VHH binders against q9y6x5. Designs and how they scored, part 264

Target 1, 379 residues: q9y6x5
Amino acid sequence: LPPKLLLVSFDGFRADYLKNYEFPHLQNFIKEGVLVEHVKNVFITKTFPNHYSIVTGLYEESHGIVANSMYDAVTKKHFSDSNDKDPFWWNEAVPIWVTNQLQENRSSAAAMWPGTDVPIHDTISSYFMNYNSSVSFEERLNNITMWLNNSNPPVTFATLYWEEPDASGHKYGPEDKENMSRVLKKIDDLIGDLVQRLKMLGLWENLNVIITSDHGMTQCSQDRLINLDSCIDHSYYTLIDLSPVAAILPKINRTEVYNKLKNCSPHMNVYLKEDIPNRFYYQHNDRIQPIILVADEGWTIVLNESSQKLGDHGYDNSLPSMHPFLAAHGPAFHKGYKHSTINIVDIYPMMCHILGLKPHPNNGTFGHTKCLLVDQWCI
Below, E stands for the ipSAE of ESMFold2; O stands for the ipSAE of OpenDDE; V2 stands for 0.75 times the mean of E and O plus 0.25 times the DockQ between their complexes.

## First folded at step 11 (VHH)

Design ye1 (framework vhh_8dlx_2; at its last look DockQ between E and O 0.52; V2 from the best seeds 0.00; counts 0 for: pae E 19.8 > 2, grease 24.9 > 24.2)
Fold by OpenDDE, look of step 11:
Structure ye1 (fold): chain B 379 residues (1-379), chain A 119 residues (1-119)
Amino acid sequence: as target 1 above (379 residues)
Amino acid sequence: EVQLVESGGGVVQPGRSLRLSCAASGFTVSSNWMGWVRQAPGKGLEWIGDIYSGGSTFYNPSLKSLVTISRDDSTNTLYLQMNSLRAEDTAIYYCARGTDYYSEGFDYWGKGTLVTVSS
């Protein structure tokens, strides 16, 4: 039988939640599989970019989803979470589900993973759900498992996406132990449901399952605000993305805009596009605006509006608070093995290996995940 | 021994077309995933496009209208047709075989061929 892989994302699941809260179901999942304690995600540490990095193995500058909100100055197109259906934004890379479907006797399925309801390179997942946040996890899970079990050609790759604990992290802040405990318990219960469903259908032993996330969450405060209006007039620029990494499109001379912003706050770094640090791998794309502002951890960039978020993400990808985890179970994975760190782009070549797919050029390093796999030598 | 050798590069004027070749030895091009990438001065690697063993092609959308990837099975050669060349297309162009997971998806690379677009 061809290998099968289910990729599950719980949005905004910070890695250290595993240390600070109890996850009976997830811990059992890990016990019978593998854990990567910290996954270094890509800059910026936002939802759409990182989810696309997982399935492409590419930095944001390469796959072209450089933020949750984007603007292309040539075509005058906008990208946002409410406007993400144009293949124009996704076609700079080939995600794994497309690659998978190009293989003989294989199909892909998706439950609301970013980009899966869009034809990319004229290919859309054989089975998919249009994004709808109102659809329950159970319904998503039921569809995915049905497709994994009954499809012809067989679904060999599937994705499952869930919005928590990200939404709650934004609302309560990650340091709210009472509320986050409740939220994370629900997440663990959902993992329990997932495992149970797979067992009930007889999929558990033969299906490779990866549970991961795109980013973490940092605590924000009304006392840590950077008001751009105190530094520059709104008429001098267009804001393409706001916080914690603001994308600035100047309406006047770029240098003048830069000079007005460079000393706006000691808690914000201002970069011309060409001066963005190399370690971010966030420079070589036209969709990156001429100036970016990067707030320090826990600081929020605002206009003349107060932020309602007590938690946020998108910060420097070297910050531990931004890092998710990865757990996996199935025939391809060891049992009871823990690994310290990988890069999020490393997931793609690993998944390709598991599925027997030829990976597109990517930034991942297969060597980083070899120790997770039973068929590889661990050096 | 597996080997990839790019050719066809050189100096070309803007607006002109150029076809690059990648001669493969030691393996069959038509049985493998092949790709083209380029690196402009001071820039990172840019993916141009791929061709799968089945013949399906994928392109960087920024270049799609200007490039075509093909292959000749009889000569075991991969091609990159480039049209309407611009100054920004100046780069070293590489062909590569995709198979190995240890080398960012490619197990073998050519040495590259330089394309300079200048008036």
Scores: ipSAE 0.000, ipTM 0.218, lowest interface PAE 11.7, mean pLDDT 93
Fold by ESMFold2, look of step 11:
Structure ye1 (fold): chain B 379 residues (1-379), chain A 119 residues (1-119)
Amino acid sequence: as target 1 above (379 residues)
Amino acid sequence: EVQLVESGGGVVQPGRSLRLSCAASGFTVSSNWMGWVRQAPGKGLEWIGDIYSGGSTFYNPSLKSLVTISRDDSTNTLYLQMNSLRAEDTAIYYCARGTDYYSEGFDYWGKGTLVTVSS
């Protein structure tokens, strides 16, 4: 039996939801497997960048998906959530499903993980679903389990993506206990269904399953807005991305634009690209714009308008509110082990180890995850 | 015990060609997945390409027409041929070996060789 791995993401699942809400099915999954209580993700703490960091082991500056909205000055290309399929954006790295299916007698399958419906290095996931948020979790799971069970060559690596609790976190805010309790109960029921489905199909004992997320969520407010139009005329720059990390392409001298922005709000840091803190690992890619604005936690950058969001993410990756968790179960993992923290880039070399793949050069450290694995001596 | 030693870097004029070498010891290059990666001053890692044990090569599309990866089994050496060099190709160039099965969380890299493309 070849080693098999299913990687599952529930978007926007903040690590401390595990302590603050009831998850009987997820807790049972953890009890029979492993938990990493906090995963330190990459800056900026946005969906596309962090999902690609999980599957490449690279910081955003190295894999090239540096935000959910990007601009490349040389090619004049734009990237957004509705314009994300040009391989140009993804080709600065090799994600694990490409590496996996280039090995003898292996396939990869994907249910809507970011990038899996794109031919990266002229290679697309062997089985995949085009992104469509209207497709139910059950239908995504049914396709994935069918591919895991019935494919030739066999599917050894599969991914599954779900939009909650991120969508509800934006709408209600993470501090809305009533609405978030309802949302998170639905997610726990889906995890219960996932495990039951795998057991019924005979996959549970021989399949490694990772349940994780890309980022958390912080509370926002109409009382915490930064009005960018009050500080600088819109004609002086092109806005590539807005909040909570604004990406500013000057139309005039960069220093002049910087000077107009630097005192705009005490709740926002303004960085020239060269001055972005080294701990962000967010400087060395041409897709990172010459000026970025980083709002304080819970603050929203707006263009002279109200915000509809009560929750958001994308902030400093040192903030606990931005951190997801990781849980895992399967023959490669210990049972009943809890680990405090890893870096999100560490997931990639761990997955490569489980699958017997040779990782590309990356920013992860395999040693950080050894204690999760049965075949490793814990350090 | 694994060692990768890059050589062949230096200063070169724009438009010229350069071949880098990576001498390996402690393992056999032709039995392994090998790659080249570069880092320009103040930039992140940029993948150049890989060569698999069977000899198949895969390249970063932005570099595909400019680079060729090869190996010589008799000298246990990996090569990177670069053509039509530009100022933006100034970087430290690393050869790397993929980790063995049961990876240790380390990527085996050489110390790198500096290529400076100076106008």
Scores: ipSAE 0.000, ipTM 0.195, lowest interface PAE 19.8, mean pLDDT 89
ESMFold2 (binder alone), look of step 11: mean pLDDT 82; pTM 0.825

Design ye2 (framework vhh_8dlx_2; at its last look DockQ between E and O 0.56; V2 from the best seeds 0.00; counts 0 for: pae E 7.5 > 2)
Fold by OpenDDE, look of step 11:
Structure ye2 (fold): chain B 379 residues (1-379), chain A 119 residues (1-119)
Amino acid sequence: as target 1 above (379 residues)
Amino acid sequence: EVQLVESGGGVVQPGRSLRLSCAASGFTVSSNWMGWVRQAPGKGLEWIGDIYSGGSRFYNPSLKSLVTISRDDSTNTLYLQMNSLRAEDTAIYYCATGTDYYSLGFDYWGKGTLVTVSS
């Protein structure tokens, strides 16, 4: 029988939540499987880009989803969470569910993972849910498990996405222990329900399950604001993406715009596109705007308006607060093994290996995950 | 000792609603998987639905629109709300945890409560 893999994402689950809060169900999951304590995600550390990196193994400059909000100057198209259905934005890469589905006697399923409700390279998941934040985790889980259990051709790869604890992290801030404890308890309960459902359906022993996230969350404050209006007239540029990494499209000479912004705040780095640090792998794409602003951790870029968010993400991907975790369980994985760190792009070649798929060219390193797998040499 | 006691059954007219209760003892319902199963005369066991420890509920697709499962943690009680009852809903209704149906390794059942839907 072909191997099966379920990829689960809890948006905005910061890695150190595992150290600071109790997760009985997740800990049990980990105990019987593997844990990567820190996953270094891709820059920028936003939802759409990182989720696509997980399933493509590519840096953002390569897969083309460079932000949650994008603008293409040639086509004059816009991308946002409310406008993400155009294959134009996704077709610069081939996600794993497409690769999987092109195999004989295999199909893919998805519950609201970014990009799964869009035909990519003229291929859409055999089973999918249109994104709707109002749909419960229960309903998503029900559909996914049904498809995994009863589909023909069999679903061999499935994705499940959930918006928490990201939404709550934004609302309360990650340092709100009272509210975040409640939120994270709920997440753990959902993980428990997931495991129970899989056991009841007889899937648990044979299904590989990865639980991960796209990014973490940092604490923000009204005392840490960078007001661009204090530095440059709004008429001189178009804002394509905002805090904490602002994408600037100049309406006047780029150099003039840059000069007005470069000293705007000591807590913000301003880069011309060609000067973006190489370590970000965030340069070689036309969808990256001519100027980007990168706020320091915990700082918020604003336009003559106070931010309502007490937590945010999107910052430098080297910051621990931006890092998620990865846990996994199943026949492909060891039991009771913990690993310190991997790159988020490393997940793709691992998943391909598990599923017996030939990976597309990617930026991941299979060697980084070998110790997690029972059929590989470690060390 | 684990014990499950169903109640609330009886004779009811078609189209009416009925709420069944399952009083649990010896364990905490909120920490365990709980389910409802029924057996109609001359038929096999039919799964109705279940509620997981985290609160997620799953239902038989054929019954989903007619049933709701809930629990009260303070009283350690499981409930089955049934609406728009039909003659074919006549059965003995059981509450259970860790049933063989799901192959969970443990199996506890109540004695059941009879529901008769008749004009």
Scores: ipSAE 0.476, ipTM 0.802, lowest interface PAE 1.1, mean pLDDT 94
Fold by ESMFold2, look of step 11:
Structure ye2 (fold): chain B 379 residues (1-379), chain A 119 residues (1-119)
Amino acid sequence: as target 1 above (379 residues)
Amino acid sequence: EVQLVESGGGVVQPGRSLRLSCAASGFTVSSNWMGWVRQAPGKGLEWIGDIYSGGSRFYNPSLKSLVTISRDDSTNTLYLQMNSLRAEDTAIYYCATGTDYYSLGFDYWGKGTLVTVSS
């Protein structure tokens, strides 16, 4: 009777969407399972870093995926969302699907979760889809459920990633009630279809399902731009990442670059690497550049004076607008329990416990999640 | 009251296409889990496919390339498109719906429409 776990991410699902919109299917899922109302994610609050933090239990400085755009000065390698397949970037940690499938009589399956189509430590997910955003949720679900039912050795850990509501949050902004209501209703319908499909295939009663997200979304505006070109000439630095956390590699004296930037805008904090606040846990990796610029919530750093995004994320992880939620259902979880908050790094040791895996060293705290679990004494 | 009425059956030549309709009343087609099932002469029921309220579609793997399920809220109608029909596709075709989204089976069925594929 080995336990099985399906981990689902709906990208950019802000925690307070649950209170501001109707989710009949998700609310029924929560009613029969558990809810964590706020998940405090890791800085920077971007997609690749936070998805890797979920599956490694590590802060970004420790797992090495420190942004969606990176530069490694030692190897001179570049990483981006279109150039993310080199295992070099991912090999500073061991994600849970690698640990899982290296156990006797276990395999792992993946539908588009970041990193699952990369051979990390020479190990790629046993069953996976190459990332392609054009593949429908229906096809991702069909592949995952086929693998959960029909694999030898059996799939005991599976992941499913979906790009909404992040894509629409960027396009419309989270304050566009009409468009976000339409998008969030569609997501709730997909959750209903997920549950129905698991029931029809006989998986529902013995499969643990986590539905979560990596970050939230905040409203942007053409009235809230920080024009970097007005403060510093391009020739003085290499730009590794732009907004809302800019990564600056000085080409001249670092102190001179810092001094040109520190008064650029009252809506931006400028940090030398050694001065990055300790609470970010964002300092001890060579991929973190010597200077970072952190925009205030809703502000956008631009090179020229235009921006096409109406919503964005990546801001300070203390901001409630950056926080997702977590819901879970299955034999490992209580029914009808609600919990206020956990840290996103706490999800990894909880998943390892459910699957009977020895966790690698990590930053999560199992005690933060034990009240969600039926086999644990709560307190 | 829930009511399902299939139409579009009849005699067709092999290799042709056919679209079956299912007119629904008492609910909207996009609010319910719906599907198509057939029964060939002297055989048991064969599931063709479903459409969930969220629009996700799932098909019998042996039929996936030959059939398409769709719906239209403006006419409150579920459709089954069948292509490249063969003699083996001769059957009574039923439209069905579940009253509980989380139920494990269809609760309401139409009376069926006969499709005969003959040379």
Scores: ipSAE 0.013, ipTM 0.585, lowest interface PAE 7.5, mean pLDDT 91
ESMFold2 (binder alone), look of step 11: mean pLDDT 82; pTM 0.827

Design ye3 (framework vhh_8dlx_2; at its last look DockQ between E and O 0.66; V2 from the best seeds 0.00; counts 0 for: pae E 8.0 > 2, grease 24.4 > 24.2)
Fold by ESMFold2, look of step 11:
Structure ye3 (fold): chain B 379 residues (1-379), chain A 119 residues (1-119)
Amino acid sequence: as target 1 above (379 residues)
Amino acid sequence: EVQLVESGGGVVQPGRSLRLSCAASGFTVSSNWMGWVRQAPGKGLEWIGDIYSGGSRFYNPSLKSLVTISRDDSTNTLYLQMNSLRAEDTAIYYCARGTDYYSLGFDYWGKGTLVTVSS
């Protein structure tokens, strides 16, 4: 009897890919449902922070996952892509799958969404896969659909994460039409298979499905490098994160480190923590380091080395190249409706509404998404 | 005029491998949901696995480690690779094209090819 929701992320899917490439399957999904053309994500525009913002409705400073690489000076703990399982990092917020499965007669399932294999507030997703990038989309989908059909208590909220087109966007750059066309065609084929599988299993008519992403991708170049070693001796600071937002922990006077960096490149903004622009909502957490360096779009901060990436993300969240899209289909959603933009933090209160959950305090605005929903009078 | 023609069946010793083919005409295999189903003597139909138009493959859990479905777009042909064959794998094997309905809702079937696993 409770409504069901599947939340799907294709990592690094830039919003304008929809206009610049062919997606017959995704376009049919949109035709039968809703589209939000641009989702304004949170700064910094990285994978872990934005996936957690989707499921908590919080800015990074409020949920505590402030980057893909972090250091906590009080506890001396380190976080990275390969060291992300300590609940300490995740416990500053309550993600929607925890709230969902603590309700009577409900459980949650996850196929590799960031944080779902961590016991957050001593609660791990009821069914989950440990993260392993070698597991095929088919196996992830098979597990999710098995859990949606065969679990007691029933799975009412499920997540599915896929690494493309992010991995290929880094490798080729978003402007490589030949390679990105091939990659994006494969993504569209997977979306077609997802819809077909849900139909075959009898899930399609009564399951709400959101297909979205965490961020976009911008073109990089070997001609757009900022060499940090040319501006400051590495002995003066500890590097917590590098590019395109560097996180700098001074080993000497903070002001001395700042002064050495502030004129390093005209293509990089250098901020003392208290001077970070208010529009970033990126200041009020101890995990945000005393100095951050924010590269201009398409610029890469390097040490004494070249970069192998031809595309990157993490830049200013006002940049259209950093914005993903959102599409949705199901009994909760209108058919054939297009909406210009929402904030990524707005997705959480919408999902809570669909599932009949009381949202935790958050930064989202339900009113921004009301027009997507059939049960709301859009005024 | 949809046609599906299976081939590659026959008598095979236990422990051996076998590859079945399904030649399709009247439609393109890579644009359709395709599947393999078998029926052992005196048994009901047993679903082996599917390949969807996007290339995603799903298998009967009891057979997943023993079989692989593939296709060749240039010859419009679907394949079933079977490994470590046992006597219980003796069956008529059918190639089929599916609809968007429930599993095993195939609208076109081949005539089948008999596989006998015996010494």
Scores: ipSAE 0.014, ipTM 0.579, lowest interface PAE 8.0, mean pLDDT 91
Fold by OpenDDE, look of step 11:
Structure ye3 (fold): chain B 379 residues (1-379), chain A 119 residues (1-119)
Amino acid sequence: as target 1 above (379 residues)
Amino acid sequence: EVQLVESGGGVVQPGRSLRLSCAASGFTVSSNWMGWVRQAPGKGLEWIGDIYSGGSRFYNPSLKSLVTISRDDSTNTLYLQMNSLRAEDTAIYYCARGTDYYSLGFDYWGKGTLVTVSS
């Protein structure tokens, strides 16, 4: 049988949730499969960029989705979560579902994974749902499993996206044990439902399933605010993206704007585009603005308004609080194996291997995931 | 002791709605896979729908628009809401508890409740 792969993302699932909360269904999933305890995601640690990195194996500077909010100075186009349908933003890379569909006798399916409802390189997923946050997990799961089971040509790659625990993390903060326990229990229950559904349809034994996330969540506070208005007049710049990594488009001389911001707070680093640290791999793209502000963990960049978020993400990708996990199950994976860390871009070459796809040039390292796979040597 | 008791069946006119109840004892409905199945006269068993422990619900495509499954945790009761009933919906309706994750099917059944749709 041709290999099949389902990629599932629970947005904002911080890796250490697995240590601090109970996940009987997910633990059972892991017990019968593999776990990567920490996945180092890409900078910035936001939803759209990291989800696209998972399916392209590229750093943000390479695939071109550099934030949840973007501006292109040449075309004057804007990108946001409410305006993400223009292929212009996505065409700098080829996601795995496109690659998959270009193969003979294969099709792809998607339930609201970022970019899947957009024709990329003139190719859209054979089966997809337009993004709608009001659609239940149940409906998404039903569609995905139906497509996996009944499609012709067969769906060999599918994605499933869910907005929790990210939304709740923002609302309650990750340190709210009471509320987050409730939220995470629901997530575990959904994982249980997913597994049961696959078993009911006879897919479980032959389907490779990856459960992962794009980023974690850090605790924020009203006591940890960086007010830009105290440092620079708002008329001197346009804010393209805000907190915890603000993208600044100067309306006056860049140097002047930089000088006004560079000492704004001891809890914020200010970078000219050319001075962005190399370790971020966040420099070589025209969509990255001339100045970026990076707040320290738990700090929020604000204007003359208060933040309502008690949790946030987007910070330095080296911070453990920003790291998600990866669990997997299926014929391609070992059983009962745990691995400490991989990079999020490593997922792409692994998925390509599982599916027998030739990967596009990417930043992942297949060697980092070899120990997860039954057909590979683990050194 | 595990027990399932269906109720709410009876004679109803076409086009009407009916809600069936399944009272469970000896286990927690919200922690289990539950399902509804019916058997029309002279026909085999027909699956109506399921509700998983996590709350996800799945329906027979042929009945999806006409039925809704729900549960009340406080009363440990499973429900089947049926709308726009037709003569062909005449059957004995059973609630059942699903087996574990490793097997397909149901391990406990109620005695069933008869629904007759007739003008």
Scores: ipSAE 0.585, ipTM 0.836, lowest interface PAE 0.9, mean pLDDT 95
ESMFold2 (binder alone), look of step 11: mean pLDDT 83; pTM 0.831

